# VH-VL binders against o27280, part 326

Target 1, 266 residues: o27280
Amino acid sequence: MDSMNVPEVLEIKRIVEESESVKTFIFSWDFRREVRPGQFVMVWDFRDEKPMSVSLIDPVRSEIGISIRRVGEFTDRVHGLSEGDLLGIRGPYGRGFELMGRDILLVGGGIGMAPLAALADEATARGMRVDALVAARTADELLFLDRLEAAGVNISTCTDDGSCGFKGFAHERLLTLEENHDMAAVCGPEPMMFQVMRILDERDVPAQLSLERYMKCAVGICGQCCLDDTGFRVCAEGPVFWSQELSRVREFGRYRRDPAGRRVPW
Short names: E, the ipSAE of ESMFold2; O, the ipSAE of OpenDDE; V2, 0.75 times the mean of E and O plus 0.25 times the DockQ between their complexes.

## First folded at step 13 (VH-VL)

Design C9 (framework fv_cemiplimab; at its last look DockQ between E and O 0.01; V2 from the best seeds 0.00; counts 0 for: pae E 5.3 > 2, placed apart)
Fold by ESMFold2, look of step 13:
Structure C9 (fold): chain C 266 residues (1-266), chain A 118 residues (1-118), chain B 107 residues (1-107)
Amino acid sequence: as target 1 above (266 residues)
Amino acid sequence: EVQLLESGGVLVQPGGSLRLSCAASGFTFSDYGMTWVRQAPGKGLEWVSSISGSGEWIYFADSVKGRFTISRDNSKNTLYLQMNSLKGEDTAVYYCTRGDYAWPFDYWGQGTLVTVSS
Amino acid sequence: DIQMTQSPSSLSASVGDSITITCRASQKIRNYLNWYQQKPGKAPNLLIYEASTLQSGVPSRFSGSGSGTDFTLTIRTLQPEDFATYYCQQSLHTPYTFGPGTVVDFR
């Protein structure tokens, strides 16, 4: 069987246009290599390699889906591909979300909804009650709403500009929602996740948050994905962390690091 | 009336393999997650493995990961436990139960005894 | 792992007594706590789920209470058929863990 550290060249089976800027690329996958919601893969376009979250996990059809937002040169090239074209994939890597209880809250911002959509599928299949707070800057960037509704998820939306749902930030909307969840899963812009985490901590709701950091090796060797206060490596000890783990990290929600290790404002 | 009936428990040598079966009736089998729980002689209860109603989600205790496989055949209303690389500490009565994950184990079979001994 | 403890490990009682068994989780489990009864040579039987909800067919002399980390099972007016071993079990998060059991024996 193939190592998770060696890229497997896979054919793009289908492409789903999720929005003007987001596409989901679907591949056949051998589930002897188990994939959990919240894990990531390294996607190689034969020039460069970037981490991407898994948004669809379907063992019955032997498929995975990777949702990619067009934001730069690498993602522009990948968005230019067609069904039948090839990509290298290695992984999965990292620690995924763990479900508990019967009532879960999902809070996703922008492309951060991708791993949460995969988690929602598992949670609903387990018979959990799933509430999702889906946030974006504009209505056009709200992702996976139809998919979540079809799965039986109770959706609340918010947009910065008020073009859909609550006008404002996810944490502001969260203050108006019922406090009846056993856990929460959060993924999106780190400032949003920090504010959401503070509210969930006050409510004594266990939360798992998925972080992004620059990654090169994806197996914990190069150190480029480290958190400054703890030595945690996002690729090895994360990308999903419990809120208790993140409470010990000064940098969370306040700044990020560039590839050279410099502090950069969000 | 819900009924669960285990079978397949025998004496096996260390390192051997064994498959247990659990025949289910009296409910829509595919709607329910199923669980194996074991009890060593004179000891308490230990969760072994669970499988969702569809079979899509499977969980194992650390003590059996890599050695045991759980499966179900929803067309035959049957739950299975394949046990490989058996050790003395696997000696127990194995119970088939209805329930999974965050839900209680509400119906139990009578159990089948597995003995692992030289 | 969420560790479960029970107290007492055993007790002796007479028919007609009221008894209480306690169960403690190593971390908060809200109300994801179940109680089972097991008689010698028999399978366990679900008594109480969600800390305090009686399973169908369980006599009202059984009651459960608690939330968070501390839980109790109470049997009022103990009957001859109640002499058994009682287990608590958390169902919040894998691995699903049982308490070590409490043996209720006749004096």
Scores: ipSAE 0.225, ipTM 0.689, lowest interface PAE 5.3, mean pLDDT 88
Fold by OpenDDE, look of step 13:
Structure C9 (fold): chain C 266 residues (1-266), chain A 118 residues (1-118), chain B 107 residues (1-107)
Amino acid sequence: as target 1 above (266 residues)
Amino acid sequence: EVQLLESGGVLVQPGGSLRLSCAASGFTFSDYGMTWVRQAPGKGLEWVSSISGSGEWIYFADSVKGRFTISRDNSKNTLYLQMNSLKGEDTAVYYCTRGDYAWPFDYWGQGTLVTVSS
Amino acid sequence: DIQMTQSPSSLSASVGDSITITCRASQKIRNYLNWYQQKPGKAPNLLIYEASTLQSGVPSRFSGSGSGTDFTLTIRTLQPEDFATYYCQQSLHTPYTFGPGTVVDFR
């Protein structure tokens, strides 16, 4: 069980501009506190707190990275910060990815590539062959390409507008790729993940998918991130789920709930 | 009771344009993706286009890509199909149906006939 | 694209009969298959989804089975109102494709 922790105030060591809308904030990290790809931390800017996936795990440099997309007031404030500024970090929380087999497929959309980038590093370090399908709306929104390439990842890109790689959605590109992966990890918009999951299911490829939901406590207490019917708490039982688990979640790919608890369509 | 009512089907010349509408009632419209399916006279069913609840995820059959546009107004519970550069082979009854990638097509409208002819 | 075929293209049966319609996909689609019924001059109605799940409100005399590439729709104790054309449809991925349909007539 996860416990609620007081945020540790950390200095932003570096900021990496990933795209126009995405920055990676790097912090010194004491690796006595274990962190796994797929886990998230709560980021506190001393006004509000939001869950963010860990996108970099560097035990050599004793650093972690958190990639944040500019999407609202909180992230606007965070994006306004500079190196040397302070943030509160508590965690990590949640269930991370498990690696299995020799060949792994990563399918990511937009900021969903954040946890997958961390997973890619671990997988390649373990000597696994990693294929990554990186999807975005446009070429300039494709994330971590240089980083993935440097790690030895085989990259396939797709963009909605065809500005880079395959023109179309990730699941469409997936249909043209090999079927012999031992496992897959998926993260991105749920409509993408839903359709990717279905294809992987048909191919008998074990898949793990990372969900994004509104989280408040991050420790499975408040219930704000509960998935309908199952009662799965994304912060506790997730955010990484096996496809078999998500197949039981009626909500998945169909709708989500906003902070007020209202259904929001995809 | 779920109801879908298509409208806008008329006779149009090749190369012409037409917009179909589908009025939905009896359910929370935005909770569901919507789909257009067409049926040429005496023929089978053909998927045309789907749109997610928010409208952000759109799919088209190759036969209509670049010519048709699907949209929705959730405030009006209405689905639209803008058809441009119409061809004779576009002649069909066009059905509005509830469902998309995540739902079977579980409710259908009565359909509206589009005839493309000189 | 996934091509769907159906067999037979048409069949005649009597009230009370049990009939089976077959649908085949050009590739494996697991259980991502739906069955629809369309009566003359009417819109299609969903009968079965995910190969074997009966849609709410559909009589229990309808049943679906199969996985992979071969699927069947069975109508037990055929009723007069079952006169219709039946279509299978794959829902694995776009483009969603329908079978050509099977016409069920009464003798």
Scores: ipSAE 0.935, ipTM 0.963, lowest interface PAE 0.5, mean pLDDT 96
ESMFold2 (binder alone), look of step 13: mean pLDDT 93; pTM 0.944

Design D1 (framework fv_libevitug; at its last look DockQ between E and O 0.79; V2 from the best seeds 0.00; counts 0 for: pae E 2.4 > 2)
Fold by OpenDDE, look of step 13:
Structure D1 (fold): chain C 266 residues (1-266), chain A 123 residues (1-123), chain B 110 residues (1-110)
Amino acid sequence: as target 1 above (266 residues)
Amino acid sequence: QVQLQQSGPGLVKPSQTLSLTCAISGDSVSSDSAAWNWIRQSPSRGLEWLGRTYYTSKWYNEYAVSVKSRITINPDTSKNQFSLQLNSVTPEDTAVYYCAREYTRDYYGMDVWGQGTLVTVSS
Amino acid sequence: QSVLTQPPSASGTPGQRVTISCSGSSSNIGDYYVYWYQQLPGTAPKLLIYGNDRRPSGVPDRFSGSKSGTSASLAITGLQAEDEADYYCQSYDNSLSGYVFGGGTKLTVL
């Protein structure tokens, strides 16, 4: 183990309110250290620790951003913080996205857009054409639209209630889109990702998907994030997986393990 | 265009102090977008990073562990240059010394190098 | 001797594809960006690749960098006589709290 396994206490440089329930916390980053879209960090508020995806990578400003959705006690505390306050950050961990080709499709749902937003920035910086399908339950929960637009991303939105864009789910909207992408990156609710993956596979579009599992150690030791049958550790071999890898994972899109190790349906 | 011009003696006696200067043109030694490095190269040790100095609200120095006890890198804002001092030199310190700018606002990398200065440690 | 390991030599004919490997560990290449430098005879090193796979302005697209795990690679396609030089990889090492270089690879164009 190396020094990256020890949390670094960092000052919150800025806070961006992305939505009613999502904030992006921005930190100074030493870009001698590699950080890739799709990787995650462990955020420590000196009481508890949770994995969070990197949503902003800005080598010009020497900053990274972590987007956090308010969903429980830990995130409630973090959302109560202000600029200048401190958090512990260790990482980054996991396998991030790999870019290939010229045209990339991003399919994101809710907070799943966090790592994809970072990927969008990198892809556009590299001169790739980026299409993004941004899904949420309601218009108010659509994330990073202005940011993506500013980056030159072609955005398509869908909402469950039809309050913005296509009324329906991401996979339904995807069926109406063209099939001319070199690769796809997907992140969101697992049922969504499962359906999206099926469509992409049928279209022979290489796809990477970012999984969410309960993570404790983040270094592949505790096994809490192990996927059944394969032995894949989401924190080590993931969280980004290729579709062909996930095709071997029986539980994908079907169930997950809770903190106690019990099977819980999606 | 950023350029680095090195100066200093090419011969130093054992136990004495090696001193080199790197003059900067086209950039500022106190730029918050650059770090200023010293690297040396020898057949026996290859390329070896010695240290760097940079300004971000205040001055910072980082030194290689191998020379930390003997090295000093100082910026000179008045002359827009930075220097290397290496104390108590031995023949093992014989090398071509380079100063280099590290651009710190785009994934780093030493993108501008001085012409190099051969420094021989000999009696 | 060097923290990062490179083959001491490589060779190729004009037009050929050549790759130069750079192997490190989790304390350097594993967690930090990799850089490549080209050094022509009698000259200072020149930045060739930064941030694992990015090319500075003026560097031909024949040069490409890649990184996987604790190893990095420099690929040169369409090898030209002018490519004959020494090539060095570089990264940061957290255990040493400093930059580290490979031993260098002498590329000969036959």
Scores: ipSAE 0.918, ipTM 0.953, lowest interface PAE 0.5, mean pLDDT 95
Fold by ESMFold2, look of step 13:
Structure D1 (fold): chain C 266 residues (1-266), chain A 123 residues (1-123), chain B 110 residues (1-110)
Amino acid sequence: as target 1 above (266 residues)
Amino acid sequence: QVQLQQSGPGLVKPSQTLSLTCAISGDSVSSDSAAWNWIRQSPSRGLEWLGRTYYTSKWYNEYAVSVKSRITINPDTSKNQFSLQLNSVTPEDTAVYYCAREYTRDYYGMDVWGQGTLVTVSS
Amino acid sequence: QSVLTQPPSASGTPGQRVTISCSGSSSNIGDYYVYWYQQLPGTAPKLLIYGNDRRPSGVPDRFSGSKSGTSASLAITGLQAEDEADYYCQSYDNSLSGYVFGGGTKLTVL
């Protein structure tokens, strides 16, 4: 099949330890291929293949970065790799974020900050004013703070345990922030995104949200990433959706699907 | 500012080798931020990319499939130029030939072009 | 035929908005950046749009680019007589392992 996208085997050029549980793996990249913030790649460790968000897009250095949270057997193996080791990469896939206006709000929870860090770099490079609300359970899990600060992003933090910034959930902190943004980009745990979307809708702020779903093919063929009620394929029509599109999706914020397709609560 | 100056014969007989050079001012042929391209243009085929050469840790070449059996692009660091050789030409190779700098950082593209050289392949 | 498909001609009157389309496939425009070049009569092509929608310094802001799926568009607002030229789209094609150009669109200002 001439439409097959075969993983390219790439050497890990550099590893950045973002937190105890998150590493960014950096590769040389031929920037004739377009990469947009919010797109994902399929990472192949020669045994399994999983979708991962692009967190660094650096055309000046010809580098791409992929941030991976240690959450299971696959990611444990990848975290055990060193600079010079090999990974397979295919993609990028999916619809990325669209920038508009002069002022953007980013709301990220945990590893959800990965695609938003890439978006922040592009937004600041375009001369936009960027505010970021960075959320995590604890201070040690807040991601990309130094990078965002160096880029000139205005950072607000919140942690569930109060160890850094506002004590509480991202949507609670959001209620205390300025309301004058032209758009917002949101990525993180789906319950958080649902609550944040509700607030942004009340404020009439156009919002784009990045969903996470089970993926196998990543090119829209297998149907495993489809959303109830709409038939949207997260790997093809998403992973980034407008809040208007998601307001029509009953499952959003309510349940998820396991690899066997069963509904499970968030 | 970067400038590209082309030179070479405008008439080549069939079966001979077409040979052109492109002299670079304001940049280095060995720049790690540039790739050096040849493109041709004819009324029947429009713009057609032929190939490029570039340097990172060493020299690399990429050639269009349509000509790769006949084409060679060579950098010359001592003269700060790069050349095109196209072997075994036929009248179908008649075109205006351009050299172009591609700025490879920031996906910027072919931002500087030579003046063009009309090459006619005819007996 | 060119790998990238453009209409052979386009026209408009001064002050109008004109768009020029460029149609490709998943092996080029779908996955690779789109560039636009303007070629005035008797001159070499000049870079007009890079990276789908970005404008080099010195290109008027009435020129803009966009991309959707496997298609791209160049838009010219406030059309002026000096915009009469040939316009080419360009991308990389993975199946051909090389750069590909559209066949060109001759823009006539009426």
Scores: ipSAE 0.434, ipTM 0.742, lowest interface PAE 2.4, mean pLDDT 88
ESMFold2 (binder alone), look of step 13: mean pLDDT 94; pTM 0.957

Design D2 (framework fv_libevitug; at its last look DockQ between E and O 0.65; V2 from the best seeds 0.73)
Fold by OpenDDE, look of step 13:
Structure D2 (fold): chain C 266 residues (1-266), chain A 123 residues (1-123), chain B 110 residues (1-110)
Amino acid sequence: as target 1 above (266 residues)
Amino acid sequence: QVQLQQSGPGLVKPSQTLSLTCAISGDSVSSDSAAWNWIRQSPSRGLEWLGRTYYRSKWYNEYAVSVKSRITINPDTSKNQFSLQLNSVTPEDTAVYYCAREYPRDYYGMDVWGQGTLVTVSS
Amino acid sequence: QSVLTQPPSASGTPGQRVTISCSGSSSNIGDYYVYWYQQLPGTAPKLLIYGNDRRPSGVPDRFSGSKSGTSASLAITGLQAEDEADYYCQSYDNSLSGYVFGGGTKLTVL
């Protein structure tokens, strides 16, 4: 990849309302260009730019999807857009998920299900058995359930308030599941991922985890997304990491750095 | 089953125009999914992509830079075929020419090929 | 002088594992999918691998593709006599605005 790319201005082809707070924006994509689950793009609304995971990869329709949760000013503006409107898309960037084995477990929390949904599609297309543990605060925040079901994914849900499925956190639900898988992919709140990783390690299940950090350049230059001690750049060496890699990252599950570089606890 | 059947002369004189046709069966040249390509192969140049044509609400053509000034790929919806026209040929254009389909299911890999046509440029 | 670089030849005995490399750059393999084609003598190329590591229907699982950085590799396990053919890698090059092929590798089964 080029060190710095100019955003491509793309028309929003469709918008899918996933939940009250999450929308998926669909764009035409030239599938000569590689895009992998777990990779992210920089979305530019001509005022600001933010990293967003690719949540849909559909070569048949020549489309990709980017799922965005409404959480701040930038996402508020983006959520105000309509089909036919324009966004700048730069990327894809980062290391995506690798698939191995025949049986995979996906553990996702909230918007973390975005890259996992794309991974689920790829895995099922490859004939793999996919189990997904989908976690959210409430039932109405559970993402991609219909999509995952349609793809043949075995879904288990958990919610903080017990409004759907298991009442509790993803790692608690995971403890109740006895089956081991060949591989696991995890994405969600970092505290969740930390706990899930511990369980998977104890079970000797290879796991990949997608981290979220403040990203500015997305090309490994600015260092804003560097992880302490290791020097891993989430945008370059990640955002997908193996559990063994993250075991070397002291800050993982404990704290992160804000845009000013200050250490902020989770 | 999709098949591509090539036709055209195997001998062309220098400075003349090479013309080949690829007839499609089992698919449509105006498919909104497929793309239709011409590739040639020679000992000296190996496999060389020449260009493609495809329909996405309108017709698009993409040509290799090496032949862009001399090449035309035209679809014919009435006959469900597409053609290659290469002008001002030289002996360097001697090769086996193939038509091929790209298909989204195969991530736009060339999944169906014509039988190939040897075209010799000679006086 | 192909844009993608392959070894001109490879060889193996029946049952062996053979690997064919395909080296490119950031303008092609680095950002674009890699495809592999098998060409038997006197025939048109046949799609063997698409999307870096995917097999079309009918292609045995002893064929596998991989990609890392700006390089790709085709691995053939359990080599059989029928595997004797030319193998080509293919990708797209943004600098050339077109598809590019490797020079091909002639695989001989000894």
Scores: ipSAE 0.904, ipTM 0.943, lowest interface PAE 0.5, mean pLDDT 95
Fold by ESMFold2, look of step 13:
Structure D2 (fold): chain C 266 residues (1-266), chain A 123 residues (1-123), chain B 110 residues (1-110)
Amino acid sequence: as target 1 above (266 residues)
Amino acid sequence: QVQLQQSGPGLVKPSQTLSLTCAISGDSVSSDSAAWNWIRQSPSRGLEWLGRTYYRSKWYNEYAVSVKSRITINPDTSKNQFSLQLNSVTPEDTAVYYCAREYPRDYYGMDVWGQGTLVTVSS
Amino acid sequence: QSVLTQPPSASGTPGQRVTISCSGSSSNIGDYYVYWYQQLPGTAPKLLIYGNDRRPSGVPDRFSGSKSGTSASLAITGLQAEDEADYYCQSYDNSLSGYVFGGGTKLTVL
């Protein structure tokens, strides 16, 4: 039925300033509908509609949160909104992360920490031990550190400029770690995810990685989010994929596609 | 130690109103985190959700479509109770009626149930 | 006539694993959390599983829930005589705008 995929117009209940460029928009949510870490919603500002990952899943307060980085005209307009303003939300869509074992490693770069913060909350609530490697260009861009610490996550930080934690790339820090986790969850810049996935595969650590692609329908019909050589649709079979599934995806880590379908290097 | 105690008549004539009350101890009907449900159970229909009421800055009611035209669920904060009224009953409304707390709301399911009240609708 | 379909009965012997299925649709189990209730004879239902696979305090870990697509399962390992009861799945149905239950499964321990 058409009404099952129509955006619901919701008030912005609260706005959290995560950084200069990232805000979390919090809405009241009906938690009879399942929301899983790694799923996304389509956010409609009454002019345009964009996919955004769910970053907060709080059934106790009946709240869902969506973290949005200011990167263009749509996100500029949304960042200009205030508490009490309206946004359209449809979803959630996509396949979320699956938890296994007792020890999980999270590797997040920039805004990619958003879905991993939601996963960390679920993992710690289940009594899992959670290690997180949080990466950014600078210390000021490290996201969710206080929230992760309050949840009991063991945090390592990594910045390109060395302003906080390990100086260098996330995969370089990961190379110096000799721990054996039951699984890993990875989200961030795709070149980072590719390098991290290779290390985790060599260590025989099951990994799930969250991809970003251009989306239009979000329900698997239009084909805009398809991955080369497999036909996987990021909005339907993903955005979260197992590393074994991604081993068959030629474009992963090498290029992306713009809205016109052209190959664009990362 | 939350408990729900049901009361009300067990026999109702066709076309009359079925009225039941659920008294709450160990919690408040106006709890910010709870929702208060009515469910019935019959051999022919099994378990059937009828509706709920809850408080979140104001009172909300949600009713099953099958009974929406006939049902009312009302909180009573002074007595710490909530009630079920089902108008224009027929023999098809014969069932064991339960009240149940849903806590915390929406996600955690119905964690406390009343003892059940058999209501028979017959002429 | 149940929106969610369960087998009417199931059986097992002590120590065995038993699985009870619950079949729904995209308007309920597909997009909405699944719950399980145990009902002993002459008593009200008792919450057994919430949020697809979470156990309330006091529910033994030999009870587990799972969900795949539009179907859910309750598994009982190490079956005990005291597990003889009726079991109901429950979800929310968006097309009906309300909670829906399965028809129930009578579990017999032989």
Scores: ipSAE 0.614, ipTM 0.830, lowest interface PAE 1.7, mean pLDDT 89
ESMFold2 (binder alone), look of step 13: mean pLDDT 93; pTM 0.951

